# VH-VL binders against q8wyp3r787to878: the designs that were tried, part 29

Target 1, 92 residues: q8wyp3r787to878
Amino acid sequence: FQNYLRVAFQEVNSGCTGKTLLVRPYITTEDVCQICAEKFKVGDPEEYSLFLFVDETWQQLAEDTYPQKIKAELHSRPQPHIFHFVYKRIKN
Short names: E, the ipSAE of ESMFold2; O, the ipSAE of OpenDDE; V2, 0.75 times the mean of E and O plus 0.25 times the DockQ between their complexes.

## First folded at step 21 (VH-VL; framework fv_romlusevimab)

Design g02 (at its last fold request DockQ between E and O 0.82; V2 from the best seeds 0.79)
Fold by OpenDDE, fold request of step 24:
Structure g02 (fold): chain C 92 residues (1-92), chain A 118 residues (1-118), chain B 108 residues (1-108)
Amino acid sequence: as target 1 above (92 residues)
Amino acid sequence: QVQLVQSGSELKKPGASVKVSCKASGYTFTKYAMNWVRQAPGQGLEWMGWINTNTGNPYYAQGFTGRFVFSLDTSVSTASLQISSLKAEDTAVYYCARYRPYYGMDVWGQGTTVTVSS
Amino acid sequence: SYVLTQPPSVSVAPGKTARITCGGNNIGFKSVYWYQQKPGQAPVLVIYYDRYRPSGIPERFSGSNSGNTATLTISGVEAGDEADYYCQVWDTSSHHWVFGGGTKLTVL
């Protein structure tokens, strides 16, 4: 596992901005969300969650999941696929 | 609809060769790697390896090197498994399974029974 | 090599809850996939990434994974749930997909 995780912040009006987070290998989605809330200056973090965009699908990640695990495993596949971790509003 | 259709049952003698085919439909064949899984009679599932359907590069699991060859015919969206120098121990059902990133082996062929007997 | 350990069999009465475990060293840090295989049929993916259900899989099927044990839970077990169930993980050390030995679920 690498000690970094790239997360995109998606807002309806402002578009999408990405940040590279320095995180430990087994950081939880909950912790990542907290980091995102701070870095992106989100005032209502309870309305946001971390999503995985992969293979043209969206998956809201549960708080106790491990994004770095997902990243590592997706990088260990014979065929590369583009995927993104996106911090965005739950209801959007 | 996404599906994998495999070739029919095979009965072979020891030392012979067999080629099992797996035809994909309902999706872009070259987008997802193809797995091969073996299941001996009354036994569990055993991963044999996978093949990159875009480049054709195979990866063989331990125990499945040498006599086992993964190949492709992308023109007909078909993956194939060839087993040479067949042994009685090769008697099993062989499955092809599409690997979708994050989602796992989400589509399986119906399986091909290969029986090796003298 | 990485090993997944499943109980050979689990029995449950109709309407009750079945729990099938999959043991592995630090399996909680791996993504666990579950497959259902009915007699004479090909395996069917029922759980991906520990807890999520593919389309078409009933909500009765759920998964969890923590520590050294992943668990497939089937609530309200039906006769049609009788099958072999296999857990699976990717072993990053050996670069292999690893299956558990499988668990035969019998509906009494």
Scores: ipSAE 0.849, ipTM 0.952, lowest interface PAE 0.6, mean pLDDT 96
Fold by ESMFold2, look of step 21:
Structure g02 (fold): chain C 92 residues (1-92), chain A 118 residues (1-118), chain B 108 residues (1-108)
Amino acid sequence: as target 1 above (92 residues)
Amino acid sequence: QVQLVQSGSELKKPGASVKVSCKASGYTFTKYAMNWVRQAPGQGLEWMGWINTNTGNPYYAQGFTGRFVFSLDTSVSTASLQISSLKAEDTAVYYCARYRPYYGMDVWGQGTTVTVSS
Amino acid sequence: SYVLTQPPSVSVAPGKTARITCGGNNIGFKSVYWYQQKPGQAPVLVIYYDRYRPSGIPERFSGSNSGNTATLTISGVEAGDEADYYCQVWDTSSHHWVFGGGTKLTVL
C-alpha cells in the first residue's frame, strides 16, 4: 500500500519548508526520520526527531510509532483539529 | 481549572423522561467534542456517542439511536442528554467526558445516577 | 463490533508490580487509552496513545501495546491504586470508542 505524509522541516537558521512524502501505510517514525534526514540533507540525524503538533502542544514521537495510523485516527475522531508532523531538532 | 459539573441524581418511573446536564468551565466549550458514557450498576463503561460542540451535530453509538438525544446550550457552556420513554434497563450512572484531540477523554463529569423503578 | 477483553480481576501485594492486560484482534495497530476508576468516582485518564502519561500521573504507571495485547503496568503498587481499570481504543472503521470490560485491581 502507498500513502502520503506531509512533513514540515524546521531548522534554526533556515525557513520552514514542507514536503509530501510517499510512504507505506505502516511506516514507522524511525523510518520517516531516515527519509527526512535524506530529503532535507541533515548532517546529524540523531539530533532530530519527528514531532506531532496538535492542540497547541508538541509530542515527540517514539521511533516505533506509526504516523499514518496517528493521522488516520485524528482525522476520523470527533471534532478534529488541525495537526502537523514536524521534523526538527530535539531541544537541549 | 477545567471542570465538568453534572446535574443531580434522578429517580423516575418507567415511561417518563429525564434530562441530564453537563456544565463546562475553565476552557472554550465549543472547541472539544462532548462524549456521553453509561455505566449500569456493577458493570463497565459503555460509550453512547458524542456531540460536536461547535456545530451541535450529534453522533449516536449503535443501540443509542432511538430514545437518546444529545443537545447543547452554548450560551451557558452546557451539554445535555435527554432520555425518553424510560425503561428499567436505563438505570445507570451517566457521565459526560470531553475529548481532547490526541489526548483522549481527559476530563469527566462526576456522573449522574438515573434510577428507573416503579 | 470491535471487542476488547480484560481479566475481571487482578490481585497484587503492596510494592509489587501489577500487569493488566487488554486483548484485541491486532490491537497493536490501534492506539490504546487507559482509565482508572476508584469506587464512587468518575474515571481518570492515566495513559494515552499506548504509553504516555497525562500531567499528574506518576511514572510508575506505564503502558505497552503490541500484537494482540496491550498492557497497563503499575510498578510499586500502593493501596491508593486499588480501582477498576479500563482500556479503550477508537475503532476507525465503525467510528466508535470501545471500552474493555474493566479489571478490578485489589491491593492485598
Scores: ipSAE 0.745, ipTM 0.921, lowest interface PAE 1.0, mean pLDDT 93
ESMFold2 (binder alone), look of step 21: mean pLDDT 95; pTM 0.964
OpenDDE, look of step 21: ipSAE 0.826; ipTM 0.948
ESMFold2, look of step 22: ipSAE 0.683; ipTM 0.909
ESMFold2 (binder alone), look of step 22: mean pLDDT 95; pTM 0.965
OpenDDE, look of step 22: ipSAE 0.818; ipTM 0.947
ESMFold2, fold request of step 24: ipSAE 0.663, 0.710, 0.717; ipTM 0.905, 0.915, 0.914
ESMFold2 (binder alone), fold request of step 24: mean pLDDT 95, 95, 95; pTM 0.964, 0.964, 0.964
OpenDDE, fold request of step 24: ipSAE 0.846, 0.847; ipTM 0.951, 0.951

Design g03 (at its last look DockQ between E and O 0.86; V2 from the best seeds 0.78)
Fold by OpenDDE, look of step 21:
Structure g03 (fold): chain C 92 residues (1-92), chain A 118 residues (1-118), chain B 108 residues (1-108)
Amino acid sequence: as target 1 above (92 residues)
Amino acid sequence: QVQLVQSGSELKKPGASVKVSCKASGYTFTKYAMNWVRQAPGQGLEWMGWINTNTGYPTYAQGFTGRFVFSLDTSVSTASLQISSLKAEDTAVYYCARYRPYYGMDVWGQGTTVTVSS
Amino acid sequence: SYVLTQPPSVSVAPGKTARITCGGNNIGWKSVYWYQQKPGQAPVLVIYYDKNRPSGIPERFSGSNSGNTATLTISGVEAGDEADYYCQVWDTSSHHWVFGGGTKLTVL
């Protein structure tokens, strides 16, 4: 595992901004969300979550998952697809 | 719909060769790697390896080098498994399975039974 | 080589909950996939990445993964759930997909 994670911040009706987070290999999605809330200055973090965009699909990551695990495994595939971790509002 | 259709059952003598085909449809064939999985009678699933459907580069699992060859015919969206110098121990059902990143082996062929008998 | 250990068989009464375990060293740090295989059929993916269900898989199927054990849980077991179940992980050391030995689920 690498000690960084690229996360894009998706705002309503605006473009995405990305940041590279320096995180430990076994950081949880919950922890990543906390970091994102701070980095992107989100005032209502309870309305946000971390999503994985891969192969034209969105997957909301549970708090107890490990984004670095996801990243590592996706990079190890013979035909890796572009994927993104996106911090955005939970759709209601 | 997305599906994999494999070639029919094979009965071979020891020492012979067999080629199992796996035709993909309903998706871009070259987008996802293709796995091969062996299942001997009454036994579990055994991963044989996979092939990059874009580059054609195969990766073989330990124990499946030499006599086992993965190949592609992208013009007809088909992956193939060739087994040479067949042995009785090669008697099994062979599956092809698409690997979708993150989502796993989400589509499987119906399997091809290869029987090696004297 | 990385090894996944499953119980050979699990029996459960209809309507009850079946739990099929998959043991592996630090499996909690791996992504676990589960496949269902009914007699004479090809395997069907029922859980991907530890706890996610593919479309069409009933909510009765759930997955968990922590420590050295991943678990496939089938609540409200039905006769149609009788099948072999295989766990699977990617071994980053050998660059192999690894299947468990499979568990035969019998619905009593």
Scores: ipSAE 0.813, ipTM 0.946, lowest interface PAE 0.7, mean pLDDT 95
Fold by ESMFold2, look of step 21:
Structure g03 (fold): chain C 92 residues (1-92), chain A 118 residues (1-118), chain B 108 residues (1-108)
Amino acid sequence: as target 1 above (92 residues)
Amino acid sequence: QVQLVQSGSELKKPGASVKVSCKASGYTFTKYAMNWVRQAPGQGLEWMGWINTNTGYPTYAQGFTGRFVFSLDTSVSTASLQISSLKAEDTAVYYCARYRPYYGMDVWGQGTTVTVSS
Amino acid sequence: SYVLTQPPSVSVAPGKTARITCGGNNIGWKSVYWYQQKPGQAPVLVIYYDKNRPSGIPERFSGSNSGNTATLTISGVEAGDEADYYCQVWDTSSHHWVFGGGTKLTVL
């Protein structure tokens, strides 16, 4: 019941690193992006967003969405697939 | 490209059985759960349950745990719904629909009309 | 189990905006899907996860979800939009999909 959200940080020149964030269940995508900008030391946070990689596709998450809700739903639904939350440049 | 093609309409008497088939093409059949949805004449959509296409394990919605059986033949990418001891109230269109994670029931079969009358 | 409530019908003039509601207890904490079904046809997914459009769905279809109400909005309504519309959620507690009762959209 620990509120964990694993987020990968993807940058063209530095590869990909991941962090497990301790977050509230009702954290918004906007708040996750703010935390990621601080944790990954991003100087231009307006160029980044949180994305969901699921079923070999990328989906940019709107700021008013709830990543923990998405995670819980995807885990509970039939025949779940591997998915990742990725903080990355919008233009990637 | 991606499609679900269902078997043809059926006319049955009460007490008989029917098997509705749903053949998938254009994607990896065993990757996505298959749902079954019923629509009685003039009524809305009713979720009946789903089957894990990799393991064959079915889950039935409330009210569909008795006479309704989901099954697979993965060698021909086919999911099936069998209804035994047919009743007049089973008269409906039956749809198969794949669930794509995150995206929902994104591909539906054309529906199979089952008519049960004496 | 979990219940979704939709108005049985909505009428809108061509070119105007249709709003179809889907009521449910705390539906704002669920993710809502919308399906369009034309007479004699299978349903077609038009909105997933509250407000996202699948490929091929025009931008005049939009969705919102907060509190106890989700809404499908169709701007610039055309005669071809006449259909039944169903909302749907996944109920995490019961592990069941739930459909609303459907709303018949009439363009008049």
Scores: ipSAE 0.707, ipTM 0.918, lowest interface PAE 1.2, mean pLDDT 92
ESMFold2 (binder alone), look of step 21: mean pLDDT 95; pTM 0.963

Design g04 (at its last look DockQ between E and O 0.86; V2 from the best seeds 0.72)
Fold by OpenDDE, look of step 21:
Structure g04 (fold): chain C 92 residues (1-92), chain A 118 residues (1-118), chain B 108 residues (1-108)
Amino acid sequence: as target 1 above (92 residues)
Amino acid sequence: QVQLVQSGSELKKPGASVKVSCKASGYTFTKYAMNWVRQAPGQGLEWMGWINTNTGNPTYAQGFTGRFVFSLDTSVSTASLQISSLKAEDTAVYYCARYRPYYGMDVWGQGTTVTVSS
Amino acid sequence: SYVLTQPPSVSVAPGKTARITCGGNNIGWKTVYWYQQKPGQAPVLVIYYDKNRPSGIPERFSGSNSGNTATLTISGVEAGDEADYYCQVWDTSSHHWVFGGGTKLTVL
């Protein structure tokens, strides 16, 4: 695993901004969310979560999952697809 | 709807060759890799390898090199498995299965029974 | 080569909970997929990426993965759940998909 994770921040009625996080391979989604909350200056982090956008679908990642594992696996496929980790509000 | 339809059952003699086809529909064929999985009678699933449907580059699992050939006909959204120099132990159901990134082998063909008997 | 170990069979009474394990070295660091195969049918994906259900798969099916064991849990087992279940992982060392040996779930 590489020690970086690219995460896009998506806000309502605004464009996405991306940051590259320096993270350990075994970092959890919960930990990534905390890092994102700090880096993107989110005041209500409880309203946000980390999502995976892959193959035209959105997947909210559970807190105990490992984004680095996801990244590594997707990169190892014979026909890689573009994917994004997106920190955004949870849809009500 | 997304589906894979395989060719019909085959009965072959030892030493003969067989070609199993897998026709895809309902999605862009060249977007997802195609897997081949073997299941001998009463046995479990065995991954044979997969083929890049965009480049045509096959990857064979250990034990499935030489006599096994993956190929494509993208004009008709079809993946094929050819087995040459058939042996009795090649008797099995062969499945094609689409691999969707993150989501796994989410679509399977109905399987093709290949029986090798003298 | 990487090996996945499943119990050959699991029996459960209707309405009870079935747990099918898939053992593998450090499997918690791998992504586990589960497939259901009913007699005479092709396998059907029932769990992807450890714990996610494809559309159409009942909430009764759930997955977990940690340490050296992944588990497929089927709550409220029904007669229609009787099938073979296979776990699957990607082996990064050999670049192989690896299936478990399969578990026959019998509904008593």
Scores: ipSAE 0.736, ipTM 0.931, lowest interface PAE 0.8, mean pLDDT 95
Fold by ESMFold2, look of step 21:
Structure g04 (fold): chain C 92 residues (1-92), chain A 118 residues (1-118), chain B 108 residues (1-108)
Amino acid sequence: as target 1 above (92 residues)
Amino acid sequence: QVQLVQSGSELKKPGASVKVSCKASGYTFTKYAMNWVRQAPGQGLEWMGWINTNTGNPTYAQGFTGRFVFSLDTSVSTASLQISSLKAEDTAVYYCARYRPYYGMDVWGQGTTVTVSS
Amino acid sequence: SYVLTQPPSVSVAPGKTARITCGGNNIGWKTVYWYQQKPGQAPVLVIYYDKNRPSGIPERFSGSNSGNTATLTISGVEAGDEADYYCQVWDTSSHHWVFGGGTKLTVL
């Protein structure tokens, strides 16, 4: 697992910005969401989640998943695609 | 609508060759790796390898080098499996399956039965 | 190479819960996919990434993965669930897909 995770923040008022997080290889999605709420200064973190955008689809990541594991697997698997981790409102 | 349609069943003698085709429709063929999976009668699924549909670069599982060749015809969105020097043990159903990133092998062909009789 | 072990068969009464196991060294650190195959048909993906269901797969199908065991759970089993079930992982060391040997689910 790598120690870095790129996360984009999507918000209608501020547009899309991104940060590279320095995180442990086994950090959970729940912990990433907590870091994102702090780093992106959201006031209502319960309305946000971490999403994976891959192959033109959005997947909300469950809190007990491991984004670094997902990243490593997607890079190593056959014919890899670009993908993004996005911290955004659950209801868009 | 996404689908994979395979060529019809084949009856062959030992030592012959066979080519199984897999025609894709309803999606961009060159975006997704194509897998080949074998299933002998009454047996489980066995991954044979895959081909990169953009570059044409194949990867073969152990035991599937030499007699098994993956190829593409991108102009007709078709992946093919050729088996040469057929043996009775090659009798199986052969499936193509696309790999969709994150989602797995989400679309499968209907299978092609190859029967090799002594 | 990496090996996945499944029981050859599981029998369950209608309406009860079936549990199909997939054993592998540190499989909890891998991502598990499950496929259903009915006789004469191609496999169908029923679980991806340990516990997610594709569109059209009933909620009574669920998955878990921890330690050395992944499990496909089918609650409220129906006769139509009778099939062979295969687990699958990507082995990052070999860059190969690996299937388990399959489990025949019988509904009696």
Scores: ipSAE 0.621, ipTM 0.897, lowest interface PAE 1.5, mean pLDDT 91
ESMFold2 (binder alone), look of step 21: mean pLDDT 95; pTM 0.957

Design g05 (at its last look DockQ between E and O 0.86; V2 from the best seeds 0.76)
Fold by ESMFold2, look of step 21:
Structure g05 (fold): chain C 92 residues (1-92), chain A 118 residues (1-118), chain B 108 residues (1-108)
Amino acid sequence: as target 1 above (92 residues)
Amino acid sequence: QVQLVQSGSELKKPGASVKVSCKASGYTFTKYAMNWVRQAPGQGLEWMGWINTNTGNPTYAQGFTGRFVFSLDTSVSTASLQISSLKAEDTAVYYCARYRPWYGMDVWGQGTTVTVSS
Amino acid sequence: SYVLTQPPSVSVAPGKTARITCGGNNIGFKSVYWYQQKPGQAPVLVIYYDKNRPSGIPERFSGSNSGNTATLTISGVEAGDEADYYCQVWDTSSHHWVFGGGTKLTVL
């Protein structure tokens, strides 16, 4: 049994396109970025990273973090807020 | 300017009740859960539970499901902790703390000392 | 119930580096928060989500978390850093915030 992670792809001059990724529970942010580069067909993957948008703030996720853990914690914590994982340019 | 201001210290006898209030300002009160944390004299921090400030639904930590009641008055942005049937071991400082998603308990009240003695 | 273990005290000379540990089973797969509490004052958040600093917390404060140990590191310690320090995690299985027992930092 595998988990799923919804990731939005943000690109200049267009809205967000989302995909649901099949990922293992302990996959790292680094590995998620590699999957996103392939799935969203980016030509310059070193210019992108995975971000968390939560409570009206952007958080660039370090490569050694675990997005599925973050998702589980945010869902279970008191009075949860809507959040999104977004694959986007670091300079954006 | 985000701030939590708690009610003043209380001196009580065993068997009495006390209500500790926590008034929020500088943010939308109903957006963030309110936690209660106890610290007995010379001891560490102990999480008592939290209340959903939008729905009023409380969650109590183990050991706090009896005499402890969390409540809200959203018209004045205030969370309250009521302790009934006070015991000597309830002597402590009681803190309120806002939970902000991602950031944790980022804002704390100044604490309210409750002293229970005969 | 999930348990966090901290040393009761740590002593460090002024200008040196203090390291305060927080032990927990698989704590590297939890997100760790650190709080500073000076005598007679409320706790103050100094590290969130393992290694991030809130606004106003000096760069001398840093955090790490891997395996069974999280560490709060304070470089260039000052007398003003004397305080109790608490680690904290959210335990997803119990839906419970858990604090460590606290560590008293003394600057000698």
Scores: ipSAE 0.669, ipTM 0.907, lowest interface PAE 1.3, mean pLDDT 92
Fold by OpenDDE, look of step 21:
Formats: C-alpha cells, structure tokens, sequence
Structure g05 (fold): chain C 92 residues (1-92), chain A 118 residues (1-118), chain B 108 residues (1-108)
C-alpha cells in the first residue's frame, strides 16, 4: 500500500480543494478526518465526515473503516473507475 | 432494469467444447467488468476470473487458464465463456456476474448448467 | 493463497438470530461481501463492503468485520432465509476474488 491519500475538501460556496495526506496503510477514517480537520482548518469537525465518491454514488465512511484499503482495492481492478475521497459536511 | 441472461443448459461429451453466453441489459455493458463463477454440483462458488468489457482483456483465476476463454461481443452486450476439451469435472453451473465498484458482484445471471458425460 | 473459512452449517429457530462467520487472516482490513443463494437459484448480494445492504435487502441482515472475522447477522430469522451464504473478499496479492466455502443456514 502507498503511504498517501488524496482527499478533497468540499465546502459550501467555496468549491473543492485537494490535499495529499501522508498516512499509514492502516489509518482509520476517524484518523483521516482528524488530519483533514487540521489541514483544512475546520472549526466544527463533528459536522464533517469522509466520503467516497465512486460510480456516481456517495458513500459516507464509518470511522473504523480504512480508506487506504478502499483505495488499494479500487485501484486493483481490471476496469478502473474514478473515485474520490471527499471531506465534507454531513447532511442533516 | 439491470439483468444478465445466460444461454441454456448444455450436455456435452468429454473432449467437446461449449460456449456459454451472458447477455446484459439495462446498463452500459462496457462500463463494468464481467465475472465468471463456477459452481460444481453440491459445491461452493468458485471465481474463474473476469474480463474488462471495455478492452476485452481477460484475467483468469488460477486453475482456469488454458481451456477457458472469456470473450465479448459488445455489439450485443454479451460476454461469453468457452470451455474446450471438456472434462467430467467441468460439470457445473456457470454464472456471469457484473462487478460494480464498491458494490461488488451486484447482478448475476441465472446460471448455465454444463453437464459433461460420456 | 488467501483462504476464507466458514462453518459448513448453522441452524437457528425462527425468530432467533443467526450469525455466520467468515474467518480470514486480517480480514478486517479487507472488504467483505456476502451472498445468499437459495436452492436452485443464483447468488444474491446481501452485504457489500462489510456492512452495507443493497436495496431490497431487509434490515434484518447486517454485517460486521474486524480482526480476523467477518460476520453476517440475520435477526428475526424467517423460513425464507434458509439458504447458503458465502463470504467473499478480494485478495490483493493474487488479484483473485476469493469465496468462502459457504454456510448452509437451516431454519428449524
């Protein structure tokens, strides 16, 4: 597994910005969210989560999941699909 | 709706060849890879491999090289499995299954029974 | 090669909870999929990516995955739940999909 994870920050009325995180393969979504909160200077991280956008669908990742696992698996496919990890507000 | 429809049952002699077809509908055929899964009588599911429906590039699982050939006819949204030099142990139900990223093998054909008997 | 281990059979009374395990080395770091196969039918995806249900799958079906064991839990088991259940993972080393041996769920 590669020790990086590309995460886009989606903010209302400000578009998206991307960051490349240097993370261990076994980092959890919770940990990634913490890193994102710091890097994107989010003041209310409890309202944010990490989402996977793949095949025109949004998937909110549970805190105990492994984004690096997801990345590795999605890259290891015979027919690649574009996917994005997105740090954004949870819809109420 | 999305569905996969496979060809009918086959009865073959040892040494013969068989071609099982899997016709897709309800979605863009070339968007998702197609899997082939074998299930011998009373046995579990066995992944045979998959084929890139856009490029036609097949990947075969260990044990399914040589006599097994995946192919496509994209003009009719059809994937095919050909088995040559059939053996008795090839007797099984063969499934095609669409692979959708994240969701896995979310759509399956109804299966095709291939019986190899002298 | 990566191996998934399932109990060959599980029996449960109607209304009770069935738990079908899928053992694998560090399976918690893999995405687990579960399939239901009723007699004479094709497999049906019931859980994807550890714990997610496809549309049409009852909430009675749930999945978990941690450590070396993934579990399919079926609460309030009904007679119609009697089937074979297979877990599945992607082996990144061999680039193979790997199925478990399957578990026959019998509703007593």
Amino acid sequence: as target 1 above (92 residues)
Amino acid sequence: QVQLVQSGSELKKPGASVKVSCKASGYTFTKYAMNWVRQAPGQGLEWMGWINTNTGNPTYAQGFTGRFVFSLDTSVSTASLQISSLKAEDTAVYYCARYRPWYGMDVWGQGTTVTVSS
Amino acid sequence: SYVLTQPPSVSVAPGKTARITCGGNNIGFKSVYWYQQKPGQAPVLVIYYDKNRPSGIPERFSGSNSGNTATLTISGVEAGDEADYYCQVWDTSSHHWVFGGGTKLTVL
Scores: ipSAE 0.793, ipTM 0.943, lowest interface PAE 0.7, mean pLDDT 95
ESMFold2 (binder alone), look of step 21: mean pLDDT 95; pTM 0.959

## First folded at step 22 (VH-VL; framework fv_romlusevimab)

Design j01 (at its last look DockQ between E and O 0.85; V2 from the best seeds 0.78)
Fold by OpenDDE, look of step 22:
Structure j01 (fold): chain C 92 residues (1-92), chain A 118 residues (1-118), chain B 108 residues (1-108)
Amino acid sequence: as target 1 above (92 residues)
Amino acid sequence: QVQLVQSGSELKKPGASVKVSCKASGYTFTKYAMNWVRQAPGQGLEWMGWINTNTGNPYYAQGFTGRFVFSLDTSVSTASLQISSLKAEDTAVYYCARYRPYYGMDVWGQGTTVTVSS
Amino acid sequence: SYVLTQPPSVSVAPGKTARITCGGNNIGFKSVYWYQQKPGQAPVLVIYYDRYRPSGIPERFSGSNSGNTATLTISGVEAGDEADYYCQVWDVSSHHWVFGGGTKLTVL
């Protein structure tokens, strides 16, 4: 596992901004969300979550998942696909 | 609809060769790697390897080097498995399976039974 | 080589909950996939990445993964659930997909 994770912040009316997070290999999605809330200065983090965008689909990641595991496995595939971790509001 | 259709059952003698085909439809063939999985009678699933459908580069699992060859015909969205110098222990059902990143082997062929008997 | 261990068989009464385990060293840090195979048919993906269901798979199917054990849980088991179930992981060290030995689920 690498020690960084690129996360895009998606906000209404402001587009997307990306940040590279320095994180441990076994950091949880919950912890990543906390880091994102701080770095993107989100005032209501309870309304946000971390999503994986891959192969034209969205997956909301559970809090106890490991984004770095996902990243490592996706990079190890024979045919690489573009994927993104996106910190955005949970749809109501 | 997305599907994989494999060629029909084969009956071969020891020492012969067989080629199993797997035709893809309903999606961009070159977008996803193709896996081959073997299942001997009454046994479990065994991964044989996969082939990059964009570059044609095959990767063979341990135990499946030499006599096993993965190939492509992208013009007809078809992956193939060739087994040479067939042995009785090669008797099995062979599956092709599409690998979708993150989502796993989400589409399988119906399987091809290869029987090697003298 | 990395090894996945499944019980050879599990029996459950209709309407009850079946749990099929998949053991592996530190499997909690691997992504586990589950496949259902009925007699004479090809395998069908029922769980991807430990816990998620593909479209068309009933909510009765769920997955968990922690420590050294991944578990496929089938609630409200039906006769049609009788099948072989295989767990699968990618072993990054050997660059191999690894299947468990399979578990035959019998609905009594």
Scores: ipSAE 0.809, ipTM 0.946, lowest interface PAE 0.7, mean pLDDT 95
Fold by ESMFold2, look of step 22:
Structure j01 (fold): chain C 92 residues (1-92), chain A 118 residues (1-118), chain B 108 residues (1-108)
Amino acid sequence: as target 1 above (92 residues)
Amino acid sequence: QVQLVQSGSELKKPGASVKVSCKASGYTFTKYAMNWVRQAPGQGLEWMGWINTNTGNPYYAQGFTGRFVFSLDTSVSTASLQISSLKAEDTAVYYCARYRPYYGMDVWGQGTTVTVSS
Amino acid sequence: SYVLTQPPSVSVAPGKTARITCGGNNIGFKSVYWYQQKPGQAPVLVIYYDRYRPSGIPERFSGSNSGNTATLTISGVEAGDEADYYCQVWDVSSHHWVFGGGTKLTVL
């Protein structure tokens, strides 16, 4: 089995697009952000972060979290909701 | 605001039945699973299972697959726990708790004390 | 049959830091939730996904999780923090929420 993580890229000028990343099960959010900066060709990666959108709310993910773990837990828990991992600008 | 209000305390004899209700307000009842959690006197929290509030399908934790029945009345945003053939060991506080995806059991009812004594 | 182990009690002086541990095999690969329960009251969620606070939970509550131990840390402990504290995880394989046995925090 290959390990995949679907990440949407959100940018004002480019709209919203997505890529499926080949990642190892224990990849950190920090490493995912680095891959996203390369794949989506951003020039200012320090202005972006990985976010989880779930149940109509956003959570910025800390660099030492594990998106694949979150994905597995959310899929297996009761009455699951659709969720998205989104690479986007920090807007605080 | 989001609230879960449970029915009042019950005093029962062994062999009787009890129904604990949990009425939700301030949110769309059918969007979030409802959990039931038991706490015997002086003991910790014990997860009993959940019910899918959209489909009505229950899931019972190991040890709760017999005399315990979860049900819904979505017309009044209410989840219920029925316990049949009550035993002294069923004496506990019973909580309902909403599971919000990712965020956990973020809203709890106030608890319903069920006392079973001869 | 996943088991979470907590010390039954922890005592701490007012203004000091309380650390409540939750042990589990490879718990660092699970996501930990913490609940506070004061006497006669329902539990209240204080930490979700190892480290995040719900709205209304003071910043002096924090969490960490690595290896076989998750820790709830309460800095600047106040008398109002006296309560039972439960850790919880979701066990994917059994489809069970699992609670630890609880830790009574006493503020001396």
Scores: ipSAE 0.704, ipTM 0.909, lowest interface PAE 1.1, mean pLDDT 92
ESMFold2 (binder alone), look of step 22: mean pLDDT 95; pTM 0.965

